# Ledger of designs, part 4: VH-VL binders against COMM domain-containing protein 3 (commd3)

Target 1, 195 residues: COMM domain-containing protein 3 (commd3), of Dictyostelium discoideum (Social amoeba) (q54qk4)
Amino acid sequence: MNLSEDVLKGIETLSDEKLINDSVFKHIIDTCFLVILKKKTESDLFDNKAVSSVDTIALKQTFSAFIVFILESMKINYDQSSISDLLEEHKLSSSRIDFISNYFKEYRVAIRKHLSVTNFHFPHIIDVNWRLDLFMKSNAVEKLNTPVYLINLTTEQEENVKGKVQFAATLDQLQDLVFKLRDAQKQIERSSIKS
Short names: E, the ipSAE of ESMFold2; O, the ipSAE of OpenDDE; V2, 0.75 times the mean of E and O plus 0.25 times the DockQ between their complexes.

## First folded at step 1 (VH-VL)

Design N07 (framework fv_nisevokitug)
Fold by ESMFold2-Fast, scan of step 1:
Structure N07 (fold): chain C 195 residues (1-195), chain A 123 residues (1-123), chain B 108 residues (1-108)
Amino acid sequence: as target 1 above (195 residues)
Amino acid sequence: QVQLVQSGAEVKKPGSSVKVSCKASGGTFSSYTISWVRQAPGQGLEWMGGIIPIFGTANYAQKFQGRVTITADESTSTAYMELSSLRSEDTAVYYCARETYVYSGSYEYFDYWGQGTLVTVSS
Amino acid sequence: SYELTQPPSVSVAPGQTARITCGANNIGSKSVHWYQQKAGQAPVLVVSDDSDRPSGIPERISGSNSGNTATLTISRVEAGDEADYYCQVWDSSSDHYVFGTGTKVTVL
């Protein structure tokens, strides 16, 4: 599995029991799986009394990182032992690894079914680099932190020509982009089939 | 299919302790919160506390704080509730139940219940 | 000290509709869950999150919640619906699960 440094940092933050206690950990993991299944939204992450004393940056960082981890694990069909090994390498305790493993066991079938039915696919692009970043609202009386993914796309299939595209997107905007790219691809394929 | 199976009925004397077990099968045990709810004869349901087995983290209702201890053994997929300093008012059916988060928020409900254990406290 | 008040009993003829209320100040702002308990048996979840039906629960059973009253409605009542029914919420101010006083439904 090839995860960005920001994603790995988020996973390691999830292992820090001083920042993320067991109740908060349970809430983050549960929310991540239910958000993927369209049963919760990111706002549900903040609706629990357990998170009131938790650093907002750490909370958002761990949430975003773990969503990416789940999706990448499903994409490459990572088995349970591989998932456990990676989490252990990044300093999660055995009890937290077991907790996550139980969620993968319970929700894996539902997530795969959901992803296959909704046609949610990662773009068929040569190279994609993900960067998680935090943005602050410039005119805020209070500081607003919003996690944003910085995406670098590399394209080929023009002989020796390589293109580069960079943009920033929230998780919801990334999902919207994937659906739009899929629709554009289908239109190109229809045009090709006609001839 | 998740199933919770509890230990058998107990008859105890005032001042003693009782320990009730709840064995989970047919699903994941460790990652779900297992709660204990009691029901005195002719009365309603009363929440006592719960535990997340994988962490060993337990939370108790204020009324039972200091008298109730909830534990879990992951190797046997079994949760336990021990109530000390028993009084005649503790005569009740004790249920274990699995908690599940509400999809629209952080509130929890009980989706699966054990069959109940009658504890009678008498001289 | 948040309390959920239910009528102690409801009598209904087969084929008719039974309505069980669960009353509390501003209960419409909370998620209400309902349990059915038959004599000598454990409770069974019949409605979650105000109006969602768990798998296996017949469509005759429905829930609603607004203002100061949540309601469980059982349509086309059958003998097998005879049971005690309890509403339940989480009270964040006390960090406590609160159950209603219970309603005994008798099918004549």
Scores: ipSAE 0.000, ipTM 0.470, lowest interface PAE 15.0, mean pLDDT 76

Design N08 (framework fv_nisevokitug)
Fold by ESMFold2-Fast, scan of step 1:
Structure N08 (fold): chain C 195 residues (1-195), chain A 123 residues (1-123), chain B 108 residues (1-108)
Amino acid sequence: as target 1 above (195 residues)
Amino acid sequence: QVQLVQSGAEVKKPGSSVKVSCKASGGTFSNYAISWVRQAPGQGLEWMGGIIPIFGTANYAQKFQGRVTITADESTSTAYMELSSLRSEDTAVYYCARVYTEYSSGWYEFDYWGQGTLVTVSS
Amino acid sequence: SYELTQPPSVSVAPGQTARITCGANNIGSYSVHWYQQKAGQAPVLVVSYDSDRPSGIPERISGSNSGNTATLTISRVEAGDEADYYCQVWDSSSDHYVFGTGTKVTVL
């Protein structure tokens, strides 16, 4: 499994009990699986007072990273021991690994059904000043005979002022966007330290 | 509370065009795709196409491509379906229906439907 | 291209169980949604993603999906359950929403 640096850092953040306690950890894992199954939305991640004590950027990054991890594990049909080994390599406790493993056992079949209708690739999410959320719907454009991902990017400012940026992208264009968003996130995070 | 309200019944002649509207209220119009589904008298449901309003891009079922145009006006939260070169077999109730598109693939159910618009094509 | 086949009609007595099937090759790998349409009315989503029930839908209505058959089950049938029922999937290979042929449920 070839996971990006950002995904691996998000997984490592899940191992840090000082940043993410057990209640928050369980909420993140549960929300990730249920969002993939469309039983919850990304906003449900923030609709829990337990997460109010957690850095918003860290919470968003761990959520996004773990969604990617679930989807990649399902794509390559990663077995349970391989999943456990990877999580142990990134310093998750045995109890947290067991919790995640039980969710994979419970939901593997249901997730496979949802993913069978699309070739899903999850973009990186930035949550800085303007909270950028990526929402994606895969669609096959008959005229081009090529899958096209329809993407909307939502930005939120103070006092619930929202903006939207929309585009249609091929998988290659989506990957390029993800790379550029990672660079932007790194620069913004460095700038926030200087303030 | 989400509601989709469609324009009233139409009677059209063969060869003409019809344009049906669907006004959305409640929820965020831009977070949803709007699809059009028709039903001929005594027949089943047939998907015609859909649009994601914020993109302005539409996708059509092959059977209707070249005859159907789906558009949206985000400022009025209204979607439109225009069907041209009408034939008698186009007589049907036309429904608009919402698909939630906020996050990820796999969201493909029609959670809310308009009341339907009867289009009758006769001489 | 992909086609969902339903029986044209199902008759059931009040208080009994109605089962409506939706058949297609490997439908168990798809997410199946079900709609109820009463005479003169628009369709209403009654089951989503094989077995999830939207708020306001009675617990008597349930769904399942495996192999080549998805099933909508209505237990303790009431007169108000009389309607046409449609299954539906998204077929990404053809970029289409596919509806089943429909089943008329009559409560006698």
Scores: ipSAE 0.000, ipTM 0.449, lowest interface PAE 16.3, mean pLDDT 74

Design N12 (framework fv_nisevokitug)
Fold by ESMFold2-Fast, scan of step 1:
Structure N12 (fold): chain C 195 residues (1-195), chain A 122 residues (1-122), chain B 108 residues (1-108)
Amino acid sequence: as target 1 above (195 residues)
Amino acid sequence: QVQLVQSGAEVKKPGSSVKVSCKASGGTFSTYAISWVRQAPGQGLEWMGGIIPIFGTTNYAQKFQGRVTITADESTSTAYMELSSLRSEDTAVYYCARAPLYDYWGDAFDIWGQGTLVTVSS
Amino acid sequence: SYELTQPPSVSVAPGQTARITCGANNIGSKSVHWYQQKAGQAPVLVVSYDSDRPSGIPERISGSNSGNTATLTISRVEAGDEADYYCQVWDSSSDHYVFGTGTKVTVL
């Protein structure tokens, strides 16, 4: 797995029990998984009294870093031993590693389904929703100034059944996706429909 | 119209590795899943694993985990399957096959490559 | 592990109907795909999603899937239908594709 130094520093902040106590740690991890599943937003990170005493910059950096970590782990299908080894290298306690491992076990299948087309029939791509989750908005967090975009694609079939695909992408990856979606649309338009 | 064209037959020694290519021509590549399926002489079809190039995700059958690596080069519309630590029982025809992403992995293999014979002998 | 059981062989006379079964617990809740493989050739998709016939596949070939058994039916069998046939599903519990054991159809 190739993670930037800024992402690794954010993960190392999760090991600092003086800055991030267990209650805050659990809230950050839970929020990250649920944001990826579209059950929460970044604003929900701050909607907990336990985080009121924690530095806002550290919270945002840790949140952004861990979102990237989850998505990269899913992208390359990292196994649990590899995840645990990386987290141990960055000084997380065994209890915090176990907590994260349990979340991967619980949500891995749901995240995979959210990152895939879930329609059982041939879909039409009728709606592309671009959601910019601005992880870093203030001058104080300029070290992680590269935006990561959360992308939602919706598809529709004749029975009004809808599929969803969700993923995070950098601007370069997003531009590549747009090109590929355009190619896919052209391929569909060129194809003969079975009569 | 759309074809999957595989690299030519290989003869390998036990303990070596083999890398087979699968080039998609005449259609889209990145937005499909590409799987590898092998067939030993006189035996049935066995799924080894696959890749979804647009997401960079791979999935390997348990039997082949640790020995198989599947990669894709989107610029050349080519998928690769590398199998290491070859044994005589790895002698088989290796096929690449594509599936649309209606339901991530579970879709039918609508187009197949012609197959690549890999013979493992001393 | 989830396994798809097929009869090893089916013999059928020209013009008659061949039925190839694919058995597994609750297979009717899954989408079954069928492939035809002639000697020395790559497999060809002949039925997808239980009963859908891809373009170019004759209407004599059909599929069904219910309960614990999926069936590929070839009516008015011709010599050219002689081949190995494989069923296939996705096993969501293991995140793996599973192929059936294969059935050799002989026309005689």
Scores: ipSAE 0.000, ipTM 0.438, lowest interface PAE 13.5, mean pLDDT 76

Design N17 (framework fv_nisevokitug; at its last look DockQ between E and O 0.01; V2 from the best seeds 0.00; counts 0 for: pae E 14.4 > 2, placed apart)
Fold by ESMFold2, look of step 2:
Structure N17 (fold): chain C 195 residues (1-195), chain A 119 residues (1-119), chain B 108 residues (1-108)
Amino acid sequence: as target 1 above (195 residues)
Amino acid sequence: QVQLVQSGAEVKKPGSSVKVSCKASGGTFSDYTISWVRQAPGQGLEWMGGIIPIFDTANYAQKFQGRVTITADESTSTAYMELSSLRSEDTAVYYCARGHYDSWLFDYWGQGTLVTVSS
Amino acid sequence: SYELTQPPSVSVAPGQTARITCGANNIGSKSVHWYQQKAGQAPVLVVSYDSDRPSGIPERISGSNSGNTATLTISRVEAGDEADYYCQVWDSSSDHVVFGTGTKVTVL
């Protein structure tokens, strides 16, 4: 299993029994599994008396990290002993490991069934190619030679499956696209625990 | 107003090739895709492939890969579809249709070109 | 391969409502476009992006798309609505345009 350092740090936060007491711990685990099954929403994480004592940023970080852990464990078919060993390596107590393991045992089949039906792979951009080209634009009054950037995005939906997204943009349109992408990235970072 | 005008009906022998033209007017040719869709007598619509003229790249439906060639000439605002190794089951009306870069809806269609393949 | 299944025919009396279904796994995640084809004519786009109507398409023609089913609805059916209707998507997995099997609407 290859988890990022931020994900592993978020999982280790579940080992801090002073910061995350048993009531908070159980709520986080239950909510993570049920959000994946679309039985709860992320707002249900915060709408519980048990979590009112925990810093909101730490709560989001731990929640997001554990969701990634569940999904990655399902994708690579990590067995129960491997899950337990990883959690023990990251300092979780035997009682908390047992609680998590029981959730994996109870929900593994349901989550795999759900993921096999709804496992849509968004294409990932792995390369960008561009060139400047000249487009003759015609109208009733005059013809204009307008510079346009031709953009090719190479995508990958799954290992060894590549695709392309191709479009044309003026300089102004390209600058607006870059601005919107940077703004979207900033919004994502603000709405989640930073990795 | 956008209009797509196709070349006239053709009668072909089995084993030969046909090339159908599609001239676009009333819009910006370079901003759009051109697809080819055929319809055999009494049958449904079948996408053959399409081209994005700016990139000079064509995508072909798997069924037609190796037999169809789709090209575009931006200077004349004309797309072409050439189907080789014709068989009697290729008898159909062939439509060109205009799509968009980032979507594959067809907002304007040509009048259709009947291609009859008979011995 | 991704396939769009439509009923072969729908019969409806004038003034009634015709509903044409287009079924596929998780079609609700895709943008569905609908075309009307009258006998001997080229197809005409009547609904785009699940529910948008191009200019000139009457309000009584509408679309929806959720789950595994997209639906074209023709309210207050008129004789002029008698045609073949096709749904269509782009399938990013195959890089193909996919048309539905087609539905003949007959006005009784």
Scores: ipSAE 0.000, ipTM 0.430, lowest interface PAE 14.4, mean pLDDT 80
Fold by OpenDDE, look of step 2:
Structure N17 (fold): chain C 195 residues (1-195), chain A 119 residues (1-119), chain B 108 residues (1-108)
Amino acid sequence: as target 1 above (195 residues)
Amino acid sequence: QVQLVQSGAEVKKPGSSVKVSCKASGGTFSDYTISWVRQAPGQGLEWMGGIIPIFDTANYAQKFQGRVTITADESTSTAYMELSSLRSEDTAVYYCARGHYDSWLFDYWGQGTLVTVSS
Amino acid sequence: SYELTQPPSVSVAPGQTARITCGANNIGSKSVHWYQQKAGQAPVLVVSYDSDRPSGIPERISGSNSGNTATLTISRVEAGDEADYYCQVWDSSSDHVVFGTGTKVTVL
């Protein structure tokens, strides 16, 4: 499984028993799984007084990283031994590995099922529209060869509940976005076929 | 080395349509635009429109809006230009050209396709 | 519509310098490209502001632009330089590519 360095660092943070005590650790893990299952929200991460001892940024990064780890693991149906090995590689204690492993076992089916039908808490992008924005005429910006695009994303959180996200992007950024969207689409299609 | 190879010459009747192809090789098709430029006999270069394959969106010169359709197939690295409702004035050599996103400079050109419209 | 105006023809003796102008409003603020087209051939990029000198293009050929005029300069003109030359820009307002009217360069 190919995880980003940031995700791996987040996982390693969970190995730091000084920074993240057992209470906080359990809370993070529990909250991650429940957030994925839409039983809790990210804000619930901060409802435990125990987390007050942890730097907020570090906590958020760790939380985010572990969510990615769970999702990626579930996406590829990562087996328990592989999960344990990965966590061991990143210096988690046996106790913590066992704790995480138990959660994986318990929620594997539910999460995988959920992944097949939902985008978690993220709205679906249902339409993408972009147009070239006019260069500022007064500043000879055209000569700089830096076109700017206005991008409109139509989103849907719930059925018939549409949202709109608008932002500006360079051609390179837009291109990157398109590639990522295409890739995402392909992944979804592949997943649908295999399921 | 980048090459653009166009389809062969066409002879068409007025009112008909023509579709010219342009196959790109030697480069990354999706990293560039493809434009179509025509040249009537003894006349200058006239831009018709262009497409960014990755976006699958084409823009057209106003003169040809509604009459020209430009498409691209990334899987075959081929661009197409279809011109409908042909007139005698459409007799020209049609070129495809690879363009840069930012400035639309055309660094590579096809060999040209002669389209003759005659009754 | 944005229009680029070129002289219809320029005559030059071998060894001399040919200058081809391309006129348009505020063209000096635009990226201007130049193309050479020899008889019976496709156009060839000879000058670009966006990249280095195109491969195979001699240093004798250069471009400049200022104000309302872009200029293609061909120094030490040779018989092989006889061709049609076109300036070209992208107009952001219309999102159109625009070519100049073209200039026939004759080497005397």
Scores: ipSAE 0.016, ipTM 0.553, lowest interface PAE 7.9, mean pLDDT 87
Fold by ESMFold2-Fast, scan of step 1:
Structure N17 (fold): chain C 195 residues (1-195), chain A 119 residues (1-119), chain B 108 residues (1-108)
Amino acid sequence: as target 1 above (195 residues)
Amino acid sequence: QVQLVQSGAEVKKPGSSVKVSCKASGGTFSDYTISWVRQAPGQGLEWMGGIIPIFDTANYAQKFQGRVTITADESTSTAYMELSSLRSEDTAVYYCARGHYDSWLFDYWGQGTLVTVSS
Amino acid sequence: SYELTQPPSVSVAPGQTARITCGANNIGSKSVHWYQQKAGQAPVLVVSYDSDRPSGIPERISGSNSGNTATLTISRVEAGDEADYYCQVWDSSSDHVVFGTGTKVTVL
């Protein structure tokens, strides 16, 4: 699993019991899983009185980082021992690791039903439709917060089977993805003018 | 602070096309979507389509497929909606609205542009 | 096609409570937004993400969303609440924004 330094920093914030107490920790984890399942929004966390004492920037970074962690773990099919090992490496307590592990056990099947594992191979992308499912509502223009977007990609592959891929991305990652997809489209068009 | 300003009212003949503009100010244009929503006299809100500038991708309501084109110019923070093959039934107020990616909620709306199609 | 059904009209006396429903299969799994439109004006967002109120919207206006019904509730109704109200969702199966049919609230 290749997670950016910013994502790893956000995960490490979950180990800091002075910044994130147990009540806040549980709200963050619960909201992350339920947001991915479209049963909650980021407002269910950020507007909750239980988190009012936490630094807003730290809360947003931690929330965004953990969403990325869940989606990457699911996409790669990271097993429970690998998840626990990574969280232990980043200094989460045994009780916090157990709490997260129980959520993965409970929601893994439901999340997988909403995710299609797609190996992006440029010549096999025949139809791509975009849906952006999440923007952080409390991120005002005047603040130095990095918004995170939950993205649904619909792709058609072999036998006209539609696949759906969900992932979280920062604005920079979205722009990189756009450039890569435009390049892929160009290559497909060039290949059709053979000879 | 955030404001969407639309171009002025248009009177068009059947069979022609109309292009309405929507200039955004006060926010980061690329962080949001822009949708076009129309309202015929005495009728409800009807979504025509929207554009995701960062993906250079527009989605259109089935009813308008082939007749509507939505574009965005990030350098001027301006979105456009062009509707072709105009009919009298296209007489309506056309709104642009700034959308959020997560559920396309519209937090800011333009003032509306009246398009009248008559011979 | 996914459709949001609203009652065409609701009549309410000043000081009473108006409830506007927005019905669709499993709408509780979606984020519902509500817009108020006064005559001759552009719509204004009054409830976002089922129950969140934008800045400047009075707490008399609230929302809920569960199962097959989302509800906009206007308590202690005032003459200024008279308007058309629309619910809205994103339908991921069609990649479309869907508006409700609209409800005219009349304060008698």
Scores: ipSAE 0.006, ipTM 0.452, lowest interface PAE 10.1, mean pLDDT 76
ESMFold2 (binder alone), look of step 2: mean pLDDT 91; pTM 0.941

Design N18 (framework fv_nisevokitug)
Fold by ESMFold2-Fast, scan of step 1:
Structure N18 (fold): chain C 195 residues (1-195), chain A 123 residues (1-123), chain B 108 residues (1-108)
Amino acid sequence: as target 1 above (195 residues)
Amino acid sequence: QVQLVQSGAEVKKPGSSVKVSCKASGGTFSSYAISWVRQAPGQGLEWMGGIIPIFGTANYAQKFQGRVTITADESTSTAYMELSSLRSEDTAVYYCARDKITMFGEYTYFDLWGQGTLVTVSS
Amino acid sequence: SYELTQPPSVSVAPGQTARITCGANNIGSKSVHWYQQKAGQAPVLVVSYDSDRPSGIPERISGSNSGNTATLTISRVEAGDEADYYCQVWDSSSDHYVFGTGTKVTVL
């Protein structure tokens, strides 16, 4: 698994019981899985009174890192033992690893189905490099710890010339891109059929 | 509504090449991947490779690398599989099938299959 | 190479339950899909993602997957269930779709 240093730091923060107690930990994990399944939003975690005592930056950092961890684990089909080994390497306790493992067991199938987009597919030869970035607003002093995905697409052009396209996108922007690409595909197909 | 229609049966000599077509109708050709799966008489299913037409990118099973070429023509909604240096053991029914590849590049299953094309390799 | 092993054949009486296994190391960590193939016809997807049924597939057909064995279960078997059945996974280590060896189900 190729996780950025920022993502690994977020996971390490998640292992720190002084910063993230068990109650907060459980809320973070639960929200991450349900956000991926579109059953909750990020606000369900950040507006929850149970997490009001936690440092906002630490909370955002752990939430963002764990979303990336789930998505990367699903993308490369990391098995339960590999997930447990990686979490143990990054100092999570056995009880926290067990909690996460139970969530993967419960939701693995549902997440895989949810990530399967009916009208848009990425080939395994298109590398998606996930990176957690810290955004600074251009006219604000506040930091935004929002997950950003660095996407590398390899495309085949006329005469079998291969090209690479690189861009950074948030999860919302990636979903918007997928939606727009599906619309573009449909428009191109309609034009090709009618032409 | 959506269907995959393949070209007709072929009889080829050893050492020659065969090109099988798979035309998609009734749906959005560019929105999914097309794989090729063969089945020798009395044998099981064997994946050969696949292509995502919108990206023009193909991937091949190691066993067929160097002998198989998979292409797609978006304008005609048709995918092609060409197998070269034919041998008698290449006698099989060749299927095209629609892939459900996740948005993160995870391959899943085949939800729609062509009717199959029998390729016979004989001297 | 990652291989999915199925029993070559299963015989079952009408109204009974047929169980078709698909064995491989740690197959429970993968998503298993199942196809039904009748003589002279193309395969048809009958179970996706271990246990989901596509539209039109009867509730008598179900799947499960854990540890080293995935299982396709056909309850209250009918003559129309006679077919070859194949399990299938994607093996990320080899970038390859892997099909099982196939099981012929005979209803006697």
Scores: ipSAE 0.000, ipTM 0.454, lowest interface PAE 13.8, mean pLDDT 75

Design N20 (framework fv_nisevokitug)
Fold by ESMFold2-Fast, scan of step 1:
Structure N20 (fold): chain C 195 residues (1-195), chain A 124 residues (1-124), chain B 108 residues (1-108)
Amino acid sequence: as target 1 above (195 residues)
Amino acid sequence: QVQLVQSGAEVKKPGSSVKVSCKASGGTFSSYAISWVRQAPGQGLEWMGGIIPIFGTANYAQKFQGRVTITADESTSTAYMELSSLRSEDTAVYYCARTPYDYVWGSYDYFDYWGQGTLVTVSS
Amino acid sequence: SYELTQPPSVSVAPGQTARITCGANNIGSKSVHWYQQKAGQAPVLVVSDDSDRPSGIPERISGSNSGNTATLTISRVEAGDEADYYCQVWDSSSDHPVFGTGTKVTVL
């Protein structure tokens, strides 16, 4: 799994039992899974008294990092032992690893169903890589609250074999992508109309 | 201040078709999906289909496949629902409703704004 | 196909609490939305994403969702709460929104 330095730092912060006690930890994990399932928003992260003692930036960084971790784990189909091994490498306790494992067990099927959406069908599209780590590198705290969308594209390759491209994008990036793709389609249509 | 304004009531004969319009104002027409939901007299809500104007893609409930066509005109911010081969059981109030379409999940979340409804009566 | 079952009717006295249930297998893993429909009017979204209240909806109306049951709770019921109530989820297996069977709330 290729995780950015900022994501790994967030996971390491999540292992710090002095900074993130068990109540805060459980709240962060629960909120991350429910946000991915569209059952909560990032603002729900701050609706628990337990988090009032935690630095806001650190709380948002751990939240964002763990969202990326869940999405990457699902995208590359990490099994339970691989997830546990990575979390142990980054110093999480056995009890915290078990807690996370139970959440993956409960929500894995629902998350897979959500991640299997096909939004576009294009012949031969260039790969674009957008990640949540762009928000973690931002100096503006507001950037951490921007929703991230996971996009699935179907493409045709050589021999008319259909392929899939997956990437994450903010709403602004998605709107920009859609605009650019619409313009590209119009240009293709103009060139093909000539008879 | 989002408003959805639908066309007026219609009386149609069996076997004919009806086309209902839904004009959106105040919101961003292209960034939301528009769904059509009908309600027969004394019955519950039944989803017929929806369209995502920005992509021009429509999907339909299996029950209405082949009889319903949903279209959108971005230049006038208007969505249309055309139902063909009308029968007496198609007598209903037809609503358009705005849906924040989640492009990641491919789902219609909730219906946050509704049109006033259009009564379509099918009778001889 | 995924079906949302609601009681056909609920009767409640003014000032008391009405509870409207929406039942389905593992509905707690889905986001449930609730609509209020008064006679002759279009439905109005009163709860989104299990428990979020849209602007303009009174605090007396709240939602919860866990296990196999989602619940719409109307506290300190008023005559104006008399309406039909519908729950709704997205069913990923059919790629369709699914509405509940509806509950008529009568304030006696």
Scores: ipSAE 0.000, ipTM 0.446, lowest interface PAE 14.0, mean pLDDT 75

